# Ledger of designs, part 82: miniprotein binders against q9h3h3

Target 1, 235 residues: q9h3h3
Amino acid sequence: EDGFTAEHLAAEAMAADMDPWLVFDARTTPATELDAWLAKYPPSQVTRYGDPGSPNSEPVGWIAVYGQGYSPNSGDVQGLQAAWEALQTSGRPITPGTLRQLAITHHVLSGKWLMHLAPGFKLDHAWAGIARAVVEGQLQVAKVSPRAKEGGRQVICVYTDDFTDRLGVLEADSAIRAAGIKCLLTYKPDVYTYLGIYRANRWHLCPTLYESRFQLGGSARGSRVLDRANNVELT
Short names: E, the ipSAE of ESMFold2; O, the ipSAE of OpenDDE; V2, 0.75 times the mean of E and O plus 0.25 times the DockQ between their complexes.

## First folded at step 7 (miniprotein)

Design M36
Fold by ESMFold2-Fast, scan of step 7:
Structure M36 (fold): chain B 235 residues (1-235), chain A 100 residues (1-100)
Amino acid sequence: as target 1 above (235 residues)
Amino acid sequence: SLKDELRELLEEIVELAEEALEAIKEGNLDEAKELIRRAIEIAERIIEELDDEEIKKRAELALYLLKAALRAIEAGDPKKAELILRWVIKLVRLLIEELK
């Protein structure tokens, strides 16, 4: 049935958020300890549900790095969820604009750049680069998924405070690129995650707002960022 | 009829989860824990008897979440248990619809 896959992915995300996290917290831990922590917990080897043969024997939902300035603010998620149920029963159309308005009303403004990589050296290397950028202050906070039982790609999430602040979103993209990341990036507001807007959702919404592609030119280097709704380049 | 039996068991899980959610809202945490344990028992029985890997995967997630809700109440966080149970109800309802 329509939407089944999207709701299942949302439930898995909720479970991961509620399970224990492996955290390097730069607010309380010296930056000199990061390299040892990264070597102990490479995301390609940390298992989602625990395994005696892996770095973890117990379930791990996320592996995260908090920057020195990190201050968690999820907004009014409970109010957002209540308003979402009311919207669905109202018969009003579900569009990117109505979701944006719900997010603003309930102060659920954070969002994230996503990169999907297969388990292995390239994933671990990319995560190490992102983690160092967070600890050095170029990015605010990031997390990476552990290895799933069924395999498949893992995701690195790099957060920004406000998805409506295009300049801030673009600055985060620039910092990711400066960390050596060259793969495709997509940007998703957390409101979409909380409301279960994933691939193949029942409202046929694009699950991400922006796309970033690495560009190497003869005289210039950078990324091209596309507004996916309008097909307009921002850079 | 195996499909019909599976739907009946999934509907029992939804009913137990809804009753547990109401028990939490009323402050009846011991009753909520017992209702969740009953739902866990049904989910474990379903998983043991299932050969379909896709349905089994979805049932395994529901079982995992039911156990997480129970642990949340035991840890003194019934609000977290309410959120988890709402997701269990949603996920199991979608599985029931797919089996029609």
Scores: ipSAE 0.379, ipTM 0.770, lowest interface PAE 2.4, mean pLDDT 86

Design M37 (at its last look DockQ between E and O 0.54; V2 from the best seeds 0.00; counts 0 for: pae E 1.6 > 1.5)
Fold by ESMFold2-Fast, scan of step 7:
Structure M37 (fold): chain B 235 residues (1-235), chain A 100 residues (1-100)
Amino acid sequence: as target 1 above (235 residues)
Amino acid sequence: SLKDELRELLEEIVELAEEALEAIKEGNLDEAKELIRRAIEIAERIIEELDDEEIKKRAELALYLLKQALRAIEAGDPKKAELILRWVIKLVRLLIEELK
């Protein structure tokens, strides 16, 4: 069953990525329009499949904010998937190191800090803070899921260009904390998403690389970051 | 039995989706759309008879993906429809196994 659950989650993610997105693009839209856009499309009210009573009548896969310097590069996802099939057939061990090497070889380097929040004011407030940080240049790009039918938790994703660049990953965490976010964050490389590595994966891999917990006080500003695979503190 | 009938209908969805993939590869988009519409009709009928919430959730995703593949062809993106249909085949095959 674990394998089917992982495939189901991967298919849902693919469907969301392929459905229309609501985008505030700071490359083409003045920053002064952001507050009105956020008021029009609060993520707690935007529905995944459309609803006449919501801000959207048609399906929405994601609500996103692109920073002024945003330049999308997904790498060679097709080559990654072909190499993954070959790896599974080869009998070679499937480890975080092997997946990292596949990601590097196929230039699938992006990753994201994830936060999960219940629909409501706290989600909308957190998203507004992240969106402003993106438009102001402290973060590069972010997206948030629309509301699912039964109102389960929604996810805010804050992207970095290279999951192997620990400094860049930590700088994004600091910017998220500076935006007022205090909840638990976990970091997931996009290669894990493309290959269906979720909690219930059959290879028993940890589905995230890093964990960030809010820290009040001390010399480290804002958070404590742990490398989950090696149990090593980075901050 | 009802369970055997449901498995046969799910197998028919897989066959229709595989034929739609072949039609797209051959450039026959009108045939692909008709095959997908037939699969959608069968999936909608199946969902009406399911009472297990987890299995129904899985079947509903497959139905949504079939509709998304049809929209992709109608929007002029048959390569997108190919990717979606491969996911439909995979998910429906897994659902068939859970019903045994």
Scores: ipSAE 0.609, ipTM 0.880, lowest interface PAE 1.2, mean pLDDT 87
Fold by ESMFold2, look of step 8:
Structure M37 (fold): chain B 235 residues (1-235), chain A 100 residues (1-100)
Amino acid sequence: as target 1 above (235 residues)
Amino acid sequence: SLKDELRELLEEIVELAEEALEAIKEGNLDEAKELIRRAIEIAERIIEELDDEEIKKRAELALYLLKQALRAIEAGDPKKAELILRWVIKLVRLLIEELK
């Protein structure tokens, strides 16, 4: 049953990726237009399939903001996927170290901080803060899911260039917190996403590399960050 | 009997989607669109008659993907339609197994 659920979720993710996106691209759009765009397309009101009364009349897979310095580089995803298939037929055990090596070898190094929020003011406020941080250059690219027909929780993804660069990942966490985000954050390397490895996978891999909890009165960054792979606290 | 009828309709969707895939690969885009339209009609009928909400949710995703495959061909992107149809086939086959 979990396998069937995983395939359904993968198909929903594929559909969202392939559907049109609503994008504010700071590389081609003046920053002064951001506030109007945010007001027009709050993620709580943008519907996945273009429901009556929503700001969008057509399906929207993602709402995204690209920073001025964003230069997409997904790496060798095709080679990664081929090597993954070969590894599975090799009969060798699959471990988190194996996935890390595949990602490094094929230069699929991006990853993302994730937050899950219910539709409403908190989600829209969080997204607005993240979007401004991207346009101002503290973050490079982010996206948020539209409102699903079921109205469940939505996700904000804040990308980093290199999951092996711990300092860069922690700097992104700090920028997210500086934008006023206090909820739980989890960090997932894109290699897991490209290979279709989610939390309920047959290899019992944990796709979450880091977990960040907001902490008052702590370090200058205001976060408690746990390395999930090694079960050690970094801050 | 109800499960048998539902399974037969779902299998027809798979066959139509597989034929549409082959038509796209051969460059017969008008044929592919007709096959997809027939699959859509069957899926819409199934969904209107279903009372199991979990099965209905999964059939609705397949229907949405069929419609997006048709739109991809109409937009001049048959490779996108091929990808979508492969997902439809996978999802509907899983649904057929769930009904056995």
Scores: ipSAE 0.563, ipTM 0.846, lowest interface PAE 1.6, mean pLDDT 88
Fold by OpenDDE base, look of step 8:
Structure M37 (fold): chain B 235 residues (1-235), chain A 100 residues (1-100)
Amino acid sequence: as target 1 above (235 residues)
Amino acid sequence: SLKDELRELLEEIVELAEEALEAIKEGNLDEAKELIRRAIEIAERIIEELDDEEIKKRAELALYLLKQALRAIEAGDPKKAELILRWVIKLVRLLIEELK
């Protein structure tokens, strides 16, 4: 993907963040209502722009579930972007370490496990498992993209508070696996999203810090987690 | 040429967005809204003249983001508007390059 595609994808992601969200908030809604909400808004049927016959008549950017312990903390995203622009202008080398330091400095520390699934029963089932894990307190917050007009894969994002907390990242992986998810997971810091760092970026940065592969009969975690930057297994 | 005219109009959107950013920084939110409105009008005109579907889609995204920036100001979140406008500028500059 060229720089143009990367910027376009970033802009689309921003647009989705700005559109209305369908949210189940466990802080204000009884857990007993989750099943009815999941049935009302299956992510495979919710459409990005509110197509005729969809559960939503208006555009939906994301479907999300907030856990009891969820507290929004976005950090200084504006300061982060300004620092990023200054860094690019400086001509200084840009490394994963540079991005980590920027994230820390501006308190933009959130990250997410990502899974990509085709629309359908498997997606809806995976989402239901994740949503339940969030409501039950094993996970803090998750979101899933609505169905696009063109179809294609939908993404489930499971968030952690701090991408620099390796233990927290691994614990979230374990909780996702315990929820019955067996697909490939990749972990991406939000700082990479905010800065428009995608695959094939001009800095040759890997936008994914960790990869999790399901493992039968292996470790108690049920997965193998790879640190992609160092090419080291963490489990 | 039509292509040249479209590039000029896109440059005008960039200028308006940059001016809107400065207006927000200065606390002149009314001026910022007016500048964004003008950019929206130009973007709508450009979209009508674009034949390439991919470029048109990207222009539509820029238009959408401009509208969101306006809404953000109206909702009392000028910082959000600044963030959006920065992305608009990036996106529109890329469109200009595609039209060379």
Scores: ipSAE 0.309, ipTM 0.746, lowest interface PAE 1.3, mean pLDDT 89
ESMFold2 (binder alone), look of step 8: mean pLDDT 87; pTM 0.876

Design M38
Fold by ESMFold2-Fast, scan of step 7:
Structure M38 (fold): chain B 235 residues (1-235), chain A 100 residues (1-100)
Amino acid sequence: as target 1 above (235 residues)
Amino acid sequence: SLKDELRELLEEIVELAEEALEAIKEGNLDEAKELIRRAIEIAERIIEELDDEEIKKRAELALYLLKRALRAIEAGDPKKAELILRWVIKLVRLLIEELK
């Protein structure tokens, strides 16, 4: 997240979601082809709006890897948006709890671990590790943003199917760490993304639910996970 | 003067987008496309003439979304165009508010 307004960030996310994606789909493509695909489309070189000198001449919204068992389920996003509009009009409090209930009611349960990295070798290396973990079955699905015109940080998103399933969220964190990732991770439910909950949101909600920090301090886990809302260590 | 002229141009984009949204609801897709093309022309003029980098960036996003709305109608997905146009209206209204 940067200093842009919540609405601007939400609109950019919507545009990226609807633009073409570069996808390695392990459900239909042999795992042996992954390394060549990663070499062809390193995220530090793929441009958001296309450039004849880059791997893509046309706009790319996301670079994604789908695991062999991946089954997309976005829930009822249309119903969620209608209910969100009604909630705002009702005058009822907008809290993490009310958003959680809207998500459950409309089955919009997916969420993601986020990592932000500058364009370059570290980003490409981190993405390759995540992509291999997805194809090998330790993670279900992941995507990485292409390079912006300004060259700002890019984001890797590693998805879980249910943000209310704490064990599943923690298992994904463990798999990310096992893939060699050592940077800060934050977890965001997709309901927040659909409703435009970013750093600068007008309801003063924390835009992420969990934070993961790499740690080798004798722990069996490769990281410590914090519940940001309650300031409670989960590991 | 410059801010007043910019606000007027941004308000025209909002009006065109709102009219395009109504045209889509009524099934008048050719009219909607024409209104979107007019909004695109205004956004392109704003981007070309302005030196303010932040205003230019926001106008660039609105322009990009307008072009995507046009493509959505051309691809036979007017419901997607409705979603995109609502975002254009919201973003441009926020920019107008900031210029006050």
Scores: ipSAE 0.475, ipTM 0.822, lowest interface PAE 2.0, mean pLDDT 86

Design M39
Fold by ESMFold2-Fast, scan of step 7:
Structure M39 (fold): chain B 235 residues (1-235), chain A 100 residues (1-100)
Amino acid sequence: as target 1 above (235 residues)
Amino acid sequence: SLKDELRELLEEIVELAEEALEAIKEGNLDEAKELIRRAIEIAERIIEELDDEEIKKRAELALYLLKMALRSIEAGDPKKAELILRWVIKLVRLLIEELK
């Protein structure tokens, strides 16, 4: 992909974050209402820009579920972006270590496990499983993209508080697997998202830190996790 | 040519977006809104006349972002509009380069 395609995708992602979200907030809504909410807003049917024939008439950027204990902390994103601009103009090398340090300095520590699925029953079933795990307290927060006009893959994002806390990242993976998810997962720190580090980035950085593949047999973890940066398997 | 006219219209969108960004920085929000409305009108004209699917998609995203910037100012968040307008300028400039 060329640079223009990457910029277009980044702009679409920014617009989705800024548009209204459909939220099931377990902090204020009884858990007994979840199944009805999931039936009303299956992600394969919710349209990105609204449609009279869909569950939504207005644009929807994301469909999200917040757990009872969810307390968002985005850190100092403004300070991060200012430091990023200074770094780019300084001529200093941009590396995974430099970005990690920038994230730590500005307390932008959250990250997410990503799964990409085609619109349909498998997506809706996977989302329902994740949403129930969030409401039951096994995961803290998750969101799923609405359907685009062209019917491309949709993404489910399952968040963790601190991408530098390897144990916490692995515990989230285990909870996702326990919810019945068997597809490929990749883990991305939010600092990469805020700074526009996608697959086709100018600095040739790997856009994800971890990869999780489902184990076909019964295992304590249910998956094999790879550290993408160091090409090392975690147990 | 159609290509030359399209490039001229896209350049006008960039100029209006840049002027709107400066108006926001100066606290002149009414001027910023009028400049964005003018950019929206041009983008709508471009989309109406285009048959090229790829160029139309890019123009549609720019139009969507311009409308979002306008709504952000109306909602009392001009800082959000600044971020959106920088994206509009970037995307439209890339499209102009593709047309050379």
Scores: ipSAE 0.569, ipTM 0.872, lowest interface PAE 1.5, mean pLDDT 87

Design M4 (at its last look DockQ between E and O 0.62; V2 from the best seeds 0.63)
Fold by ESMFold2-Fast, scan of step 7:
Structure M4 (fold): chain B 235 residues (1-235), chain A 100 residues (1-100)
Amino acid sequence: as target 1 above (235 residues)
Amino acid sequence: SLKDELRELLEEIVELAEEALEAIKEGNLDEAKELIRRAIEIAERIIEELDDEEIKKRAELALYLLKMALRAIEAGDPKKAEIILRWVIKLVRLLIEELK
């Protein structure tokens, strides 16, 4: 029932990234094929390690949708990881500012809005909404985790190119809300993910920069966004 | 003791994975695959013989990663196998330390 240690979670994440992905690529596939693809691969039914009774017999790491204009830029992840190893062995303080500088130096700027949902109809419906927004051009790229062996929440990740571009991060939030998403969202830079820094980490760092809450009867945006680092409400 | 036998088996997995890394660096991919297969056999024995669900889950992850490393070499990506094997070594060493 207990979760895995940070090291085990990082290894599982690495394995998911390296396993095959189920991808709808709007750069090469007509938008008219999306509904059939979503019906074939609902994330509540796709299994992480494969199951003859599920849509997949072989392992699947992620289910992803790439937008028409999607152009990946991961930066120098290898250089980032090498610099991180050096930092850990140096004994120098590990702070949010130090990680931000490593990210900028190595051009590892992408980040993502995260939502965690239990397996079932609500997850599949939320993913379908996000996938349509990506294919229609309101979002650039998104992915959702397959069903894990043990009962637990699945995650939908909606990516932005630059976590230092606050306007771009807020525009992605607005598009997620316009797609009908009402659950809590949290924003995390990929630099934290590549380095294996999760909520419970050795360095007591908060990897979440922003939090978005649905606002019933609120502004045209449909949400309130909090800057977690400074504890300031932005919208 | 059962605990000492388990520790010895885990230490053998680490040694095999380290030897596999060296074989990959030297371009000896057939040797690397054989060393990984031996590590897989040990991990499978641990999973089959132990009733401890926590240790079994950790052994299952190590087994999964060992199989991924083997497939990576077979697919022509030994650099991917190196990354995976370093994770196997790290995770198994952490488990050994918890058993002391």
Scores: ipSAE 0.629, ipTM 0.886, lowest interface PAE 1.2, mean pLDDT 87
Fold by ESMFold2, look of step 8:
Structure M4 (fold): chain B 235 residues (1-235), chain A 100 residues (1-100)
Amino acid sequence: as target 1 above (235 residues)
Amino acid sequence: SLKDELRELLEEIVELAEEALEAIKEGNLDEAKELIRRAIEIAERIIEELDDEEIKKRAELALYLLKMALRAIEAGDPKKAEIILRWVIKLVRLLIEELK
């Protein structure tokens, strides 16, 4: 039964959100301290639960970097969730346009580029590049998961403040590529997360809005971006 | 059988967690902590004796959540502990169903 697997993963996610985070906050910490912080807490070595030999002796849910302009604002999530409940009982069709409009109405506009990397130098190098881009102001906020006990891929999340601002989302993609990232990126608006809508949902909605693939050779953006909603290439 | 004994221990964890949840709702935080500590002890016994890695992984998450709930009460945040205990109960019940 996949029901147990889903509930197990949800419980792990809840625990990570509730555990302490390791945060470099550019609003309160000089940029000159970033390199030392990155060396102290590489994501391939920071363990989820504080294993022996780790730089952390206590659990860590996430490692995060907040940029100078970071201003947390989730929007009206409670109103979003209430409107979603009402919509489901109304009999009106549920479409990607419905989710977009709910997000706009309730100002739940954030989203994130996601990348999955195996533990090691490649992950640490990618994170360091992203963290520098955040502190330098090319990106707003990012987080990376710590190493799990059994290993496996870790995730870097790079947030944008408005998924409807296509140019802003594409600028974030470009900044990620400029940091040397060559792996597949997928973009997910946070509205899907707050409503509990995942890939295997009953409405067959696709939570991935964009995919970005690194383009061989040089380009201004260094990537090929596909709009998953309209199945069109943006680049 | 070993399977029946495992199920009985897991059911005891559920009972203790349910009782702890009710104690928190009643404001009896000392009792809730005691009940959670007893559930932790049982979970540690199960994990020490268990050799099935998938069942062990599931029991280890439940143990971690029980410890999180205890820490939340000690930190003065019993509402956080309530949320965590509901997850413990759900996960352990799913494990019990798998063993039937």
Scores: ipSAE 0.654, ipTM 0.892, lowest interface PAE 0.9, mean pLDDT 88
Fold by OpenDDE base, look of step 8:
Structure M4 (fold): chain B 235 residues (1-235), chain A 100 residues (1-100)
Amino acid sequence: as target 1 above (235 residues)
Amino acid sequence: SLKDELRELLEEIVELAEEALEAIKEGNLDEAKELIRRAIEIAERIIEELDDEEIKKRAELALYLLKMALRAIEAGDPKKAEIILRWVIKLVRLLIEELK
């Protein structure tokens, strides 16, 4: 992917973040209403721009579920971006360690497990499982992308508070697996998103820190997690 | 050439977006809205003349963002509009490079 494609994807992501969200907030809405909400807004039918016949008439950037313990903390994203620009102009080497330090310095520590699924029953079922896990307090917050016009894969994002907390990252993986998710998971820090670090970036940085593969009959975790930076299995 | 004309129009969008950013900083939100409206009109014309589907898709995103920036100002969130306009400028400059 060329630089133009990367910027385009970043702009689309920004637009989605700024458009209205469909949110189930467990802090203010009884858990008993979750099933009705899921039925009303299945991710495979909610459209990005509010197409005719969709559950939404207006654009939707994301469908999200907030758990009881969810507290939004975005850190100093503006400071992070300024520091990133300064770093690029300095000519200093940029490494995963550099990004980690930037994230820590600016308190931008959130990260997410990502799963990509085709629109349909499997996606909606996976989302329902994740949403329930969030409402039940096993996960803190999750979101899913609405259906695109082209019908491409949708992404479910399950967040953790700190990508540097390996145990917390692994616990979220376990909770996702317990929710019945068996597909490939990749973990991406939000700092990578904010800095526009995608696949095939000019710095040759891997945009994902961890990979989780479902494992039958293996460890109690039900998955095998790989540290991609070090090529070491964590489980 | 048509390509040259399209590049000139895209440059005009960049200028309008930059001026809109300055207008927002100065607290002149009415001027900012007018500048964005003009940029929207130009973007719509450009999209009609683009043959490359990928370039057209990118231009459509720029248009969408311009409209979003306008709505942000109208909704009383000029800071959001500034963020969006910076992305518009970035995207449109990339489009200009693709049309060279």
Scores: ipSAE 0.603, ipTM 0.881, lowest interface PAE 0.8, mean pLDDT 91
ESMFold2 (binder alone), look of step 8: mean pLDDT 87; pTM 0.881

